# VHH binders against Gliding motility regulatory protein (frzE), part 1

Scores and structures below are computed, not measured.

Target 1, 240 residues: Gliding motility regulatory protein (frzE), of Myxococcus xanthus (p18769r270to509)
Amino acid sequence: DISNEVREQLDRVESDLHMLRDDAFRFVRRNDDGINTLHGNLAKMADHVAEARLVPLSTVFDAFPRAVREMSRTQGKEVDLVIENADIGVDRSMLGDVRDALVHLLRNSVDHGVESPDTRQQLGKPLNGRIRIRVRVDGDMLHIEVEDDGRGIDPERLRQAAISKRLINAVQAAALSEREAIELIFRPGFSTRDQVSELSGRGVGMDVVKRKVETLGGSVGVSSRIGRGSTITLRLPQSL
Structure headers, positions and changes below count from the first letter of each chain, unless a header shows other numbers; Kabat numbers aren't used for antibody chains.
F is the ipSAE of ESMFold2-Fast. E and O are both the ipSAE of ESMFold2, at different seeds. Each is the mean of both directions, binder to target and target to binder. V2 is 0.75 times the mean of E and O plus 0.25 times the DockQ between their complexes.
[cut] marks letters that were taken out.
The coordinates of atoms that the task and the answers printed are left out; those that the model quotes come from them. Centres of patches stay.

## First folded at step 1 (VHH)

Design a1 (framework vhh_4orz_3)
Fold by ESMFold2-Fast, scan of step 1:
Structure a1 (fold): chain B 240 residues (1-240), chain A 120 residues (1-120)
Amino acid sequence: as target 1 above (240 residues)
Amino acid sequence: EVQLVESGGGLVQAGGSLRLFCAASGFTFSDYAMAWLRQAPGKRREWVALIYSGGSTDYADSVKDRFTISRDNAKNTVSLQMNSLKPEDTAIYFCARDSEYSSGWYEDYWGQGTQVTVSS
């Protein structure tokens, strides 16, 4: 019978359509679950890739004891270097800029911060100067502090120098807090003297260090006490 | 070795004048800026005057128009002429070599100082 054959075909078609609908729902759900799992795995992979880009700061710091010894010998000074938390990592892409900034800060502390042994004895200080590099993590930010126990920075001297260099006027200088006056070392043009010797005319000052750190999404801070030393803090994102 | 030796300190009456001298040795004097700083008893050290290698000068507001810093590169000396002295100028005065390897606001060598006492 044709009517029975048509009915059997219709029943098969309805059954097949029902199975296809269920299979389609299962395929979409299974594929959606697969996509969600893939997105989760990619997020975890991105986290692992970010962590794999971190290089321990010891990679940079391991050269510093020798560098400080050489700088100290050249200046006739004795300096003890202490490094804390060198195992903390930083993004590999920032490593060169971090190294350059820290070498500049160490040179500044040895050449300018720490007094000669005779001067330190005259001031009642230990004969050996002390430089400390300390690394801290605060959230997603890395803090690298370079501290010396040297002469410190005189905010009044910096105010007068900035006036002399026409960076600010006397009214503006008087309005600066001690901290703001010390931060004048970061002003463009502040390192330039009226007649610079060939040895000091290199055009790389603390303003360059600040600009590099800011380009990395960070900031630079300074604190100082006359006769007790200076601390420069580099604040950097741990990963870019 | 770098040596800085101050002289010329002493007792002076208010309104008087005094000239301080600093003899430098052990470095190429003409390449460095030189500074005078002072420290009164129980007070923090303060900067007074600076003379750059080229001869330009800077002064703290407290001494501006009263003090004059000068240098003689042939004799490796820096001097501080102090006029219209006040009792508050009483301090030990230090000669210092200014460093030129960074932003240039640190002294890297100091003398032993010379005492200036201004009586009222």
Scores: ipSAE 0.005, ipTM 0.305, lowest interface PAE 10.5, mean pLDDT 79

Design a10 (framework vhh_4orz_3; at its last look DockQ between E and O 0.37; V2 from the best seeds 0.00; counts 0 for: pae O 12.9 > 2, unsure alone 62.9 < 65)
Fold by ESMFold2-Fast, scan of step 1:
Structure a10 (fold): chain B 240 residues (1-240), chain A 126 residues (1-126)
Amino acid sequence: as target 1 above (240 residues)
Amino acid sequence: EVQLVESGGGLVQAGGSLRLFCAASGFTFSYYDMAWLRQAPGKRREWVALISSSGSTDYADSVKDRFTISRDNAKNTVSLQMNSLKPEDTAIYFCAKTDEYSGYDLGSDYYGMDVWGQGTQVTVSS
C-alpha cells in the first residue's frame, strides 16, 4: 500500500532529520570544544613529541584479575575475567583515564551486573559469572568492550530511577525509546553517590566516565538485554 | 498492590542476635533493590542495609560487620541477620522497596525507598 509506504518514508525522514539536527549540534559543540582542546593538546604534544609512544593496554589490564577477584570475594560471587587483545597499544597520556574508566566498569559488573551464585542457579545460568574485556581496532579508533553475562539493564527501572532522582519528569520518561532509557545511566546526577549528601567513598558515576572519554576525543556506548547481560563500549583514539 | 510484611523482631539482651524477615508481594521482586531502614524513638528513620537485585550488598557504618542482608527471589523474601546487638540498635525496623535503579550505584541516599508495612520492633536491653 502506497499510503503505508509514504507514511513509513515520512517517519524515517523525520527520524533522520532529528538525528541530523542532533548530530549537527554535537558536531558544532564537539568542534568548538575540540578546537580549544586541540590547541592546548597540540602545544602540549610539541613538548612531549620525543616522549610519546604507544604503551600496551596490558599495562592497565595486568592489575584487573586481582581487582576482580577482590571485588568478587567481597560480594560472595564467583566471576571469571577474560581479557582479549591486551597487547594493543594506546597513547601513554591516556592510560590513567582509561584505567579509571575500566576499573569503574569492572566494579559495576561485579557489584550490579553479575548475579549471586544462588540467583544464577535459579535462572539456569552457570554459577560463575563472566566478564570479558575485548579490545578491537577500527581505523584510528580503539573499541574497548566490557561485557558481562549478568542481569542486564531494565529500561523501565531506569525510567523510574530518573524520575525519582528528578532528572526527568514522568511525561519525558514515557517518551524515551528503550535505547534512550538505557542511556540514562550516562545522565549527570544519575549516580546517587556523586551527590555526597552523606559520607560516601564510592562516588564515580557513568556520567564521569562519559565526560572523560569524550575529553579524550572518544565516545561511550551501551547495549543490554534483561537476563543476558550488558556491554559498555569505550571508543578512543589510539594516538593522542 | 505493593505489600511488605516484616517479622522476626523481639526483645534480646546486648550481645545477642535476631533475624528479621520481609515477605514481599504485588511487584516483580527480583527486579528491585531491597533495603532495611530503622527508626529509634525521637530520631529520624535511617538506612541500615541494602541488597541489589543482583545480590550486591551495602551497609551503614554503624552496623557494618554485625548485620548481614540476604534475599531469596524464589520466595520473594529479604532477611536481615543481626549479630552483636547493642542497646543503640533498639528501633522499629522497616523493609523497603526502591524504585531507583541502582545498577551503577547502590543508592546511598535511598531515593524512592518506600516503606509499606508497620515494621517489626527490636528492643535490645543492656
Scores: ipSAE 0.006, ipTM 0.309, lowest interface PAE 9.6, mean pLDDT 78
Fold by ESMFold2 at other seeds, look of step 2:
Structure a10 (fold): chain B 240 residues (1-240), chain A 126 residues (1-126)
Amino acid sequence: as target 1 above (240 residues)
Amino acid sequence: EVQLVESGGGLVQAGGSLRLFCAASGFTFSYYDMAWLRQAPGKRREWVALISSSGSTDYADSVKDRFTISRDNAKNTVSLQMNSLKPEDTAIYFCAKTDEYSGYDLGSDYYGMDVWGQGTQVTVSS
């Protein structure tokens, strides 16, 4: 009787299989929940590591007032430097590149932007020129603005330079808007080869600054009004 | 036609002074940086002084504090006052117009020279 025992065994096997199926599904669900929790915790840890890598920009900006003072003295100018929001942080790996870019921008503002005191008096401007560095964060992007209250960028001079360097012809130059002409400062080839001995050993062109910033994943912008001054804006990821 | 004409060269005793002049025409003078360069016999041409369109100046180390460059945008002239002259200052001096403009890209870069004149001889006797 043999058939009754077989039926009982089949019932047991079926019951055991249902329990194993249910246990397996519970195990998978619990492990999926655990993996999601781990993923969330890892995301939080990655955020904390990124924040820990940020270093205040003041670590490089604190030297700028002395540098501007020396630049100004050498050129017989009076220039005040104002730095705002230097406590904002940036990835440590970017500090050197940011410092180098900003030093070049400050040099340009002192040497070529801010007018001599006599000229500023004739124009009705404050005798002391002003350079302002402002840092802000918009999302995950860092914005650094370097503004001066100098002569501004003259788009006609840039058009003429570009024609002389054969980068564009006269028809192309005439077709440029004022804004487009100002953007010529970033164009590769705008600087010519040095045909003379080293003049001072300082500085780089704006095309090099733009390339460096773009290598960091950022961009460079310019706005200027002749007679009122110029603003160069560096836009960079806060963390790499 | 861009033209630069140097004058004021001559023979002078060591320790003396001389003032060079450069008259410019054929371009919008006030837009460009201007420079003085020199070439001694058998040597490469070297820069001496530069003045930007805004009046900022820079000098080679060998002439710092002895030479003064200036410009008069109303008269389209550049001058070089040379004091405490030494025999090693003996050279042909050239006035040059740079390719670089006074915009932000000129404050930190080397200058390319576009046009220069025929030069004026300065001879400093020992």
Scores: ipSAE 0.000, ipTM 0.285, lowest interface PAE 12.9, mean pLDDT 79
Fold by ESMFold2, look of step 2:
Structure a10 (fold): chain B 240 residues (1-240), chain A 126 residues (1-126)
Amino acid sequence: as target 1 above (240 residues)
Amino acid sequence: EVQLVESGGGLVQAGGSLRLFCAASGFTFSYYDMAWLRQAPGKRREWVALISSSGSTDYADSVKDRFTISRDNAKNTVSLQMNSLKPEDTAIYFCAKTDEYSGYDLGSDYYGMDVWGQGTQVTVSS
């Protein structure tokens, strides 16, 4: 009797269940596609936010030509400044530290690196000294090089100064390579002034500059040839 | 062996000028930074002016624009031209040299001077 009617109802129920299953599957797939799309869009937004955090170094560097001219006039020197790739960006939070470090390096190049015009003429160098700031990005690290064409750093003068200041003894000084001797400028205690937190070009030692840069996750290097000039390199993460 | 001999001190009226000289011997003068320091009675010695081996100069704020340091590497001399003198400038002035290659750290309270002379008295009357 009644059994055939029940079978037909069961067949209809089974058909309805298959349709429901198919609808549920389409719903899950649609949501999964939506989640993947959202994930992709969030990744793109994260990239755009990271780019927006970067501020061109030109915002800081644009004041440097005037600063170098003023430093040069005060010291009776003629110095040209060349800046390359200043449109490269760095995390906004690091701009102040970068500016302060570079002002210090520029002052040192003008004050102690570049020779007086009379001396440069006697040495057969161009009357105007040159300071070059070059910016590069290698991976996630920013490289800022400050190069001058001045007298360079004499490793023997540094060895003798370090002995005089009792930072090393004569045996230790004799064991240093030229590269190692030049790096004495970063040695704590080589400075004649107490360490301070502000980098204004005076009153701050290179050991403090190095420590600040290292706290930011970077490093400071020096390369020099006597009579040819010096290069100070700051390596800093581009984003903090 | 190393000698620094100051001269040119004396008594001068306020507003006047005086030029100090320092003759150096016993070392290769052109390789070293040179400085003038001063000490008033009962006070700490303070730096006044510095001139690097490359010719760069720096001055204490109290004397900036009034004093000029210069050097003559051919004659092994350093000099200090002092203009617009004030009674506060009264002190014994010392010439000094430093062994530090200080291309990166010149400060207002320089204490690393290696050798200095006996000094020359400058007295500025009101």
Scores: ipSAE 0.000, ipTM 0.253, lowest interface PAE 12.5, mean pLDDT 79
ESMFold2 (binder alone), look of step 2: mean pLDDT 78; pTM 0.790

Design a2 (framework vhh_4orz_3)
Fold by ESMFold2-Fast, scan of step 1:
Structure a2 (fold): chain B 240 residues (1-240), chain A 123 residues (1-123)
Amino acid sequence: as target 1 above (240 residues)
Amino acid sequence: EVQLVESGGGLVQAGGSLRLFCAASGFTFSSYDMAWLRQAPGKRREWVALISSGGDTDYADSVKDRFTISRDNAKNTVSLQMNSLKPEDTAIYFCAKEYYDSSGYSPEAFDIWGQGTQVTVSS
């Protein structure tokens, strides 16, 4: 019967069309979910690539306790080093400059800042000196503070040194606040040292630290109180 | 503990020579600028000579071409060779370590730790 055969064929064709429609709909839904998943995965990869450029400061800080211990032993001093937030990252390309600047600051704190145990005892201070490295992030800027509880910086001695070096005259020196006088340590020409001498472990001027930090797009600050210690702050972009 | 011990002073006639020595201990000697300062009775302390950690030298105009500062980092010593001495060079001579990473020509830029060594130049 042709009529029944035609009806059965039409029913099969309709069933096949419904199956094809459902398969197409399922395929489009899977592909939409797949496209959204791929977009999400690519965004996550971009974030991971950006994060991979940052290296934890602990990578360079892990050597500092031993270095400070060795510096302290050589000076006949006892110094405790405390490091806070060492897990904060910095651009990999900056690690060498950051390490070099911090080694210089630690050397200055041990060598010039922290007094001998006998002197500290005479002054009523704890026998062991203390150096603290603290890291914090503010927006896209990294703040690294190196603080000691040592002798501090005498602004009057710095004023006289700057006058002697002809960097400023006596009138200009007298007009400086205590803070501005302390900031004289960063002035070009305040130290006579060769910056290359830093590589051989010799003395290096604070103006070298400032120049390195400024080359990286950062800034350097200082605060000090005579007899109570000094804090040097390095402000650096976290990424270049 | 930082120690600076001066020696080599004495009595000498005008035109004579003396060599002063400073033995340093308790710090990384090679990393610091070292200086000689002097103080005559009734006068202010004055800077005489400087030697940087890198070996560069400088001298006060009053002693230029007569005095030579040198250092031996292996022995932790700084020396001052004084030639053509004048009565006006009579003073107590102090070895000094730089103060807080600042070299300078002012006495205030240096820490004195020792008692000094007396130099007397007779006319």
Scores: ipSAE 0.000, ipTM 0.244, lowest interface PAE 10.7, mean pLDDT 79

Design a3 (framework vhh_4orz_3)
Fold by ESMFold2-Fast, scan of step 1:
Order: structure tokens, then sequence, then C-alpha cells
Structure a3 (fold): chain B 240 residues (1-240), chain A 122 residues (1-122)
């Protein structure tokens, strides 16, 4: 019965082959899992080393409550400042530029965003304005939001401001979407030219803020609703 | 800070004239650029005319040579003289103050009031 013996041999070989394949797959999987674990541990160590170079944003934010109070008093306004997640860290080399950007945003919110108490009362808003700084980490990116509950940005007002500053003509202004009109704040020359000369020739507008953030590998966004406030978002790499 | 009140609107026949006034209170008017904007039913607000704190003027193409913006700093008023009115000029007209140089990235802009209705009959 050679044919029956050959069949039995083939059945054994097939069973052994299936066991060998399963063992091989288990060995490859375990080896891959081991390598993945080693790479994961190395990544965690690298992250811990990077974190050791980070400085908490509270080192910048701790001065802001006093600064906002002084700005508010100068403008005859009442403003509450709320800061969230100040303990999140950023690369020390970025602190100066982050501080400068945030000071500019806070000054803009106090000077131009938040209405006077009388105006707020007429609009049915709380007498005290609110500025919120919120920090969030998403992967390798740091998001810093500066939000106010002030008058917001009127896209039509920005179109007119750009026309009055001779940056664009009326036809160009009318062609902009509402989002594009709000983004005019980032255009070179939209900032106050007289103020630049008064402040030793340095730019002090949002075009300067955008440029500083971009040199750090980040980006700036704006969101606004007329009568309800504005949010400026700085998106930055947490480490360089 | 600036409170603005519009007046002078009304009903006029095509080819007629109207003069709109905007009275400002509560601040130093002469430091602001002043503008007129209008909004027709179902349409976006559109810019009509501008006069800077220094007196320079600019106009939308649709109203150029028909409308004249002027200001009287002694009376804290800005006016819009509208000549050769067309039915297409029918809108609510708003005045606006643009607080010029010294704002960091955003010119402080404020107006108060419901605007003034201009209706031009065919």
Amino acid sequence: as target 1 above (240 residues)
Amino acid sequence: EVQLVESGGGLVQAGGSLRLFCAASGSIFSSYAMAWLRQAPGKRREWVALITSGGSTDYADSVKDRFTISRDNAKNTVSLQMNSLKPEDTAIYFCAADYGSGSEYLTEYDYWGQGTQVTVSS
C-alpha cells in the first residue's frame, strides 16, 4: 500500500509544515514586538531628554496679571485675565519671542478688543471684560490661544482700514471673503506706520507677530465674531 | 468711546438729492477717520465714502462724482451730500469712526445707532 503510506507521509509533512509556519510567525512577531518595545523606550527617553530642556510658560505668564491690570487702568477698562495650563513647557530659546507675541496680543485685546464698561453695559455684557490664555499640546505642537469677549473684528471695518492705509483699493477690498478680510491684520504695513517710527522704527503690528511665530516654525490663526470677541491662536513646535 | 448718530435720510425721487449727517459725541472727533457705509435689503454692508483725519477723501466707484463726504471738526459732524440719486442707492446708511494711527494691529472702530434710511423712488 505505497499510495496509502505516501498519503500518510504527506499528511504528517503538511501538519509539521503548518506547525513550523506558525512557530516562525510567532518568532517573527515576538522579535518585531521586542524591536518595537526598544524603539518605544528610546523615543520615551528622547522625549524625557527634550522635556528636561523645556521651561514652563508660567515663567512668561506670571507677569501678565499685573500687566493687564495696568493696561486696563490706563484705558479706563475693567478686565479679568484667566490663564489655563501655564505649567506646559516650551523650549527656552523660544521664550522671548513667545513673550513678545503674547504681550502684543494682550495689549491689542485691552486697547482694541474689550469695550469700556459703559459700552458693555449698553450691549448687555458683563461690565468686566474677559481675556483667556489657554495652552494646549497636540502631539509635537503647542497651541496658545488668546481669547477676549470684546467687540470682535468687523470684516468690513478691516476692508475700510486697508483702503484708508492705501494697502488695497476699494475694488480689491470688496473681492475679499470675510475670512480673507480678517486676515488683513497680518499684511505687512497694516500695522501703524507712525507707531513704528515712535518705537525706534520697529514694527509693532500683527505682521511682526506672524513673522516671529513663523521664524519659530509655527503659524498664527485668527477667529472672530463681531460683538462676541476674538481669538488669536499661536501654533508652535514645543521643542526646536 | 465714540457715539455716532445718523440723520438726514428720507424718501426722494430719482435724480434728487439728500444730505446725511453724523453727529459724534464722547471723544475727540478730529482724530478719527470717518466713513459712510450702506446696506440694502438682503445684501452685505458696502463701503461708500471715507474722509481721513487730515481731510483726504475716497469714494466707491458706484457713487464717485455723485456723493461728497465732508467733515466739520468744530461741530463734531461728518456729512454725506448725495446728488443724482438712483433707485439702487436705496439702503440704510451708517456712519463709522476709524481710530487711526496708534492702534497696534486693529483700528478701533465704533458706531452707535440704527443708521438712517434712504429710499429713492423710480
Scores: ipSAE 0.000, ipTM 0.167, lowest interface PAE 11.6, mean pLDDT 77

Design a4 (framework vhh_4orz_3)
Fold by ESMFold2-Fast, scan of step 1:
Structure a4 (fold): chain B 240 residues (1-240), chain A 120 residues (1-120)
Amino acid sequence: as target 1 above (240 residues)
Amino acid sequence: EVQLVESGGGLVQAGGSLRLFCAASGFTVSDNYMAWLRQAPGKRREWVALIYSGGDTDYADSVKDRFTISRDNAKNTVSLQMNSLKPEDTAIYFCARGTEWELPDYFDYWGQGTQVTVSS
């Protein structure tokens, strides 16, 4: 019968069309999954290429134990240097500026932060001062912390020093929070004075450190406790 | 006006002792780190002793265990006790004011100095 044969043919055509649609859908899905896999592989390769541009900070830090020993010897101080996470990388183009900033911070800690062995003994501290360099990654930024267990920073003394240097007046100084007073160390002109001893020219102003770090697109922070030491934090882009 | 005036210098034989005084006016010594520096004939000025605002002290290796710096907050004075003096300690001794965050050799005010002569 013609109606029965036409119905059977229509059913076969519908089945074939359904099968072709399913095959096309599976082909598109399979191809999409293949493209997603390729994109995943390219992302992994891009990560490997990006990582290959970074050099370990140990290339900078390896010279620091000798430098700190030399600085300490000239000051009659004993200082232990501890370095943590030196395997973390930074863009090769930044190494020189990072080295310069850290040498300034190490000199500052040895010259001003860490007390003499006799003073440390009087205060019940270990005779050897301690400086710690710690590296950590936070998102796309490096944090390099330089910590000492020395004198710390007196915010009231910094207010008085800024007034004496005519950088601010007494009203402005009184309005500063303790944090803002400690941050006076970064003010241009705070450490620019005539020098009169054989130690002259070895020290560096914290404004120089801030300027170097800002040139790299970073920022500088400070925290301190009187008698317990200071931490200077450099926040820098890991890559340019 | 900030002023520092030194006294107590003089002639002493090797192995002897002297005590130097620094009278401060126009500021409070306990609010500043204070230093004694010296300048020997033909040499650069060098620091010998520091006392920080908190009362802790530092000494140059050349004078360690021989010199003691102290302050009298009530009299607003800083003193330097010099024991076991050597001919190489012969110098003009200066009192100076600085800040704890500055380099130990960064000073904004000095006295005129007092002569110490140690004969062999």
Scores: ipSAE 0.000, ipTM 0.127, lowest interface PAE 13.9, mean pLDDT 78

Design a5 (framework vhh_4orz_3)
Fold by ESMFold2-Fast, scan of step 1:
Structure a5 (fold): chain B 240 residues (1-240), chain A 123 residues (1-123)
Amino acid sequence: as target 1 above (240 residues)
Amino acid sequence: EVQLVESGGGLVQAGGSLRLFCAASGRTFSEYAMAWLRQAPGKRREWVALISTGGSTDYADSVKDRFTISRDNAKNTVSLQMNSLKPEDTAIYFCAASDTYYDFGSGHEYDYWGQGTQVTVSS
């Protein structure tokens, strides 16, 4: 009968469609499992290759004691530099960017963080300022901390500077937490960029440091206590 | 150019309280960070407390929770409230001002000091 033939054909088409869907899902699942296994093996191989490309941070840090001495002499300051865990490695392709960021942070600490010996004596601090670079590994991330025992960062001064530079309005500035206000140093336009770029031919500011670190898949943090100093933390993947 | 004058020092019994004042002469007081330091006989000068232009404060561990620094920009005055005084707090207390910018690309360091005020805490 025609009506029964039509119904049987419809049921068969629906059954065949379900089978084709299930076969497609099995094919995709098998291919996904194969792809996931391949990706896992490639990731392991990439990790092994990246580890073979690691260069000790001492290749960057070895120049810093002399650089800090020269910066300090120019500013009439006495600064002690302490470096911890310089033997930890980083991907060679990142060395230039890491060096540039750290030189910038060291210059900032010497020029703006650490007080003069006379001021430090008046404040009851040791005459010599201290800058410490500490390297730590946490999983696959590298943490480089640059700490000074200088004047620290005044969040209220930063709020006012940001308003004056028209980066934020007074309402926005008042809404920032102390930490968020300190993090304003990383905003574009916060540096004396025009003056610095005329001397170096390159934009130099904390916003440049943050942008460079973020392009490497990392992040930048800051902590500060007024009169006690500041710590800038660079978090970077140890390998690319 | 900024002139600082301290007052409020004196003799007090251990466990007592004193409030020190520092009066600043100048039109730009609100732009200075202010600090209190002290010097005991035969000892080096020691930093005690700091207040920023915006009112953020920091204290030496030896005075934390006992001393409070505050400022009144309308009166060009900074004060130090000293509670639970100890014989070890006996010193000449100095008021100091710093023209300090914490923004990148700035760093002014101008030092102004008062003459000091004597605080004596008896056991």
Scores: ipSAE 0.000, ipTM 0.164, lowest interface PAE 11.5, mean pLDDT 77

Design a6 (framework vhh_4orz_3)
Fold by ESMFold2-Fast, scan of step 1:
Structure a6 (fold): chain B 240 residues (1-240), chain A 123 residues (1-123)
Amino acid sequence: as target 1 above (240 residues)
Amino acid sequence: EVQLVESGGGLVQAGGSLRLFCAASGFTFDDYAMAWLRQAPGKRREWVALIGTGGDTDYADSVKDRFTISRDNAKNTVSLQMNSLKPEDTAIYFCATVYTKSSGSTTYEMDVWGQGTQVTVSS
């Protein structure tokens, strides 16, 4: 028989030991969380230092709504511009070349991609054309997509235009895939003024865009479907 | 003188099929993209299918996977195969040339020259 006094003492000691053990576990977890937070902050600081040279693309994009509005009015068209992920950064030294390339692409979409309101009505499309700029990061590369819901690019008309401009012969043209035919817009000489050819307008500036992007260590892609629109993708290193 | 003559329309039950034909003359057919448009009573004309000079095709969402456009350059014809027809497909169907009108312009226009062919889908 243990006396009630000794029993109460043992119960208190047991309770106190339990509380001390729980407090010790909370202290260890708090310190582990503190160390993990410190490591997280160090990683964030390293990322912040790495990103200190990067400038948000909004610096370039902020002027585009007004520019597209002016281009659209000049052509008698109604165009809506949507910009996604403008907060993504790019190396400050690239801003001028990126801006110039995107202005060329926006002008191409307004002047050559988006149809007139009357044509869009005939096609059953919304009266207002749509241009979308979307930015995404894939590893160390930046992807800037300029998409329109316009007339698209006819690969066969591009083959015919390239033959007429003497850039390729009929045998070479027939050997091109549809994708390769669409890529003819990037060839030097395709930007030659042909006042009669609709396709000469699509070539104006596209070789310049490709050269600028390649100079930055990037690449340019194109995808298009007739009647559905075109997407031009600029792939650039985020840091130089 | 551009001439387009549509044919193949008629009355069909919902879920049925029809094939429309367009015979083209008076222009260099091979140099033009071609389209099919339709107009229901009291509604605006709308595009349904488009075929480029090399045979590349596109379709309005309302007819996607149900309609197929094709061309035969040797016969100067464009056709539209319509499957799984719905009452909402009831319209006059027109064949159209796709072209630009202005030097230096990239504006494509769809020009209808024929009387069209009536398609009526009953419920």
Scores: ipSAE 0.000, ipTM 0.198, lowest interface PAE 18.0, mean pLDDT 77

Design a7 (framework vhh_4orz_3)
Fold by ESMFold2-Fast, scan of step 1:
Structure a7 (fold): chain B 240 residues (1-240), chain A 122 residues (1-122)
Amino acid sequence: as target 1 above (240 residues)
Amino acid sequence: EVQLVESGGGLVQAGGSLRLFCAASGFTFSTYEMAWLRQAPGKRREWVALISSGGYTDYADSVKDRFTISRDNAKNTVSLQMNSLKPEDTAIYFCAKDLGDSYGYDEPFDYWGQGTQVTVSS
């Protein structure tokens, strides 16, 4: 039958064309995957070259145990410092700024985060406070976390402090989530930039740390729970 | 004992310059942030400039581009170079260590010195 033979022939041709199209698509995908692999290998080579120019963070961290002991003794506290992944490197030009930011965070944890031994005993915590510095690498970014097991940050006290310092009004403060309220520590003027306020409690605060990290192409985050402690995270490019 | 000793103040005419010094002792100077504060007659103390251990600097808007803060870790000193002085800069200038933190809302400055008087005549 001519009509059946013609239909069978057309169905076979159509099937062959679909197979050719699928093969072409697979070839293009394989070629794109090959190009992506090449780009990935070039990026890895660039990373290896950059890593050869990095200085290990242990260059900064080696002074921290003594500094934390000194800070702790001054406050009548006992604090254990744990440092993880100190061998990870960072651009030499960034070392001073990274050290300064971390020293500020360590001081904040010792002076304000970690409670006195007597208070910790009353709260059912270990007598020794704990501060942990952890370094992680994720792609081209370096994450440095400073964690303490102290009193944490009270969002309500931060709202009130910001209102008192005229950084926000009561309506704005009430509209902030708990996380947004904790992030007030990074707002310009939260510490020393209010010229009409009382002297007591003034200092250069976390807004300076944030600006310094942002100048390096990074960002700063905070996480806290009342009574359980705080974690400040510095995210930085490994090289500039 | 922790000590901060300011010097370099004096009488200067408007448009002139002065350099203040702060000599620090009794602590590991290189690991701390240092700052200058001032208090004008009848006014509250205000922050003027700061310098981190690594040399990052920040300034109050009123003195930006006129004042320069610097430190010498080998000599345990912090300095404030004051240029283009105005009568409004007349104040007692104080050196301070660790201006507190964002968690401790109303904590006092730690180890400020006795101050040095700066008088700018019109």
Scores: ipSAE 0.007, ipTM 0.156, lowest interface PAE 9.4, mean pLDDT 78

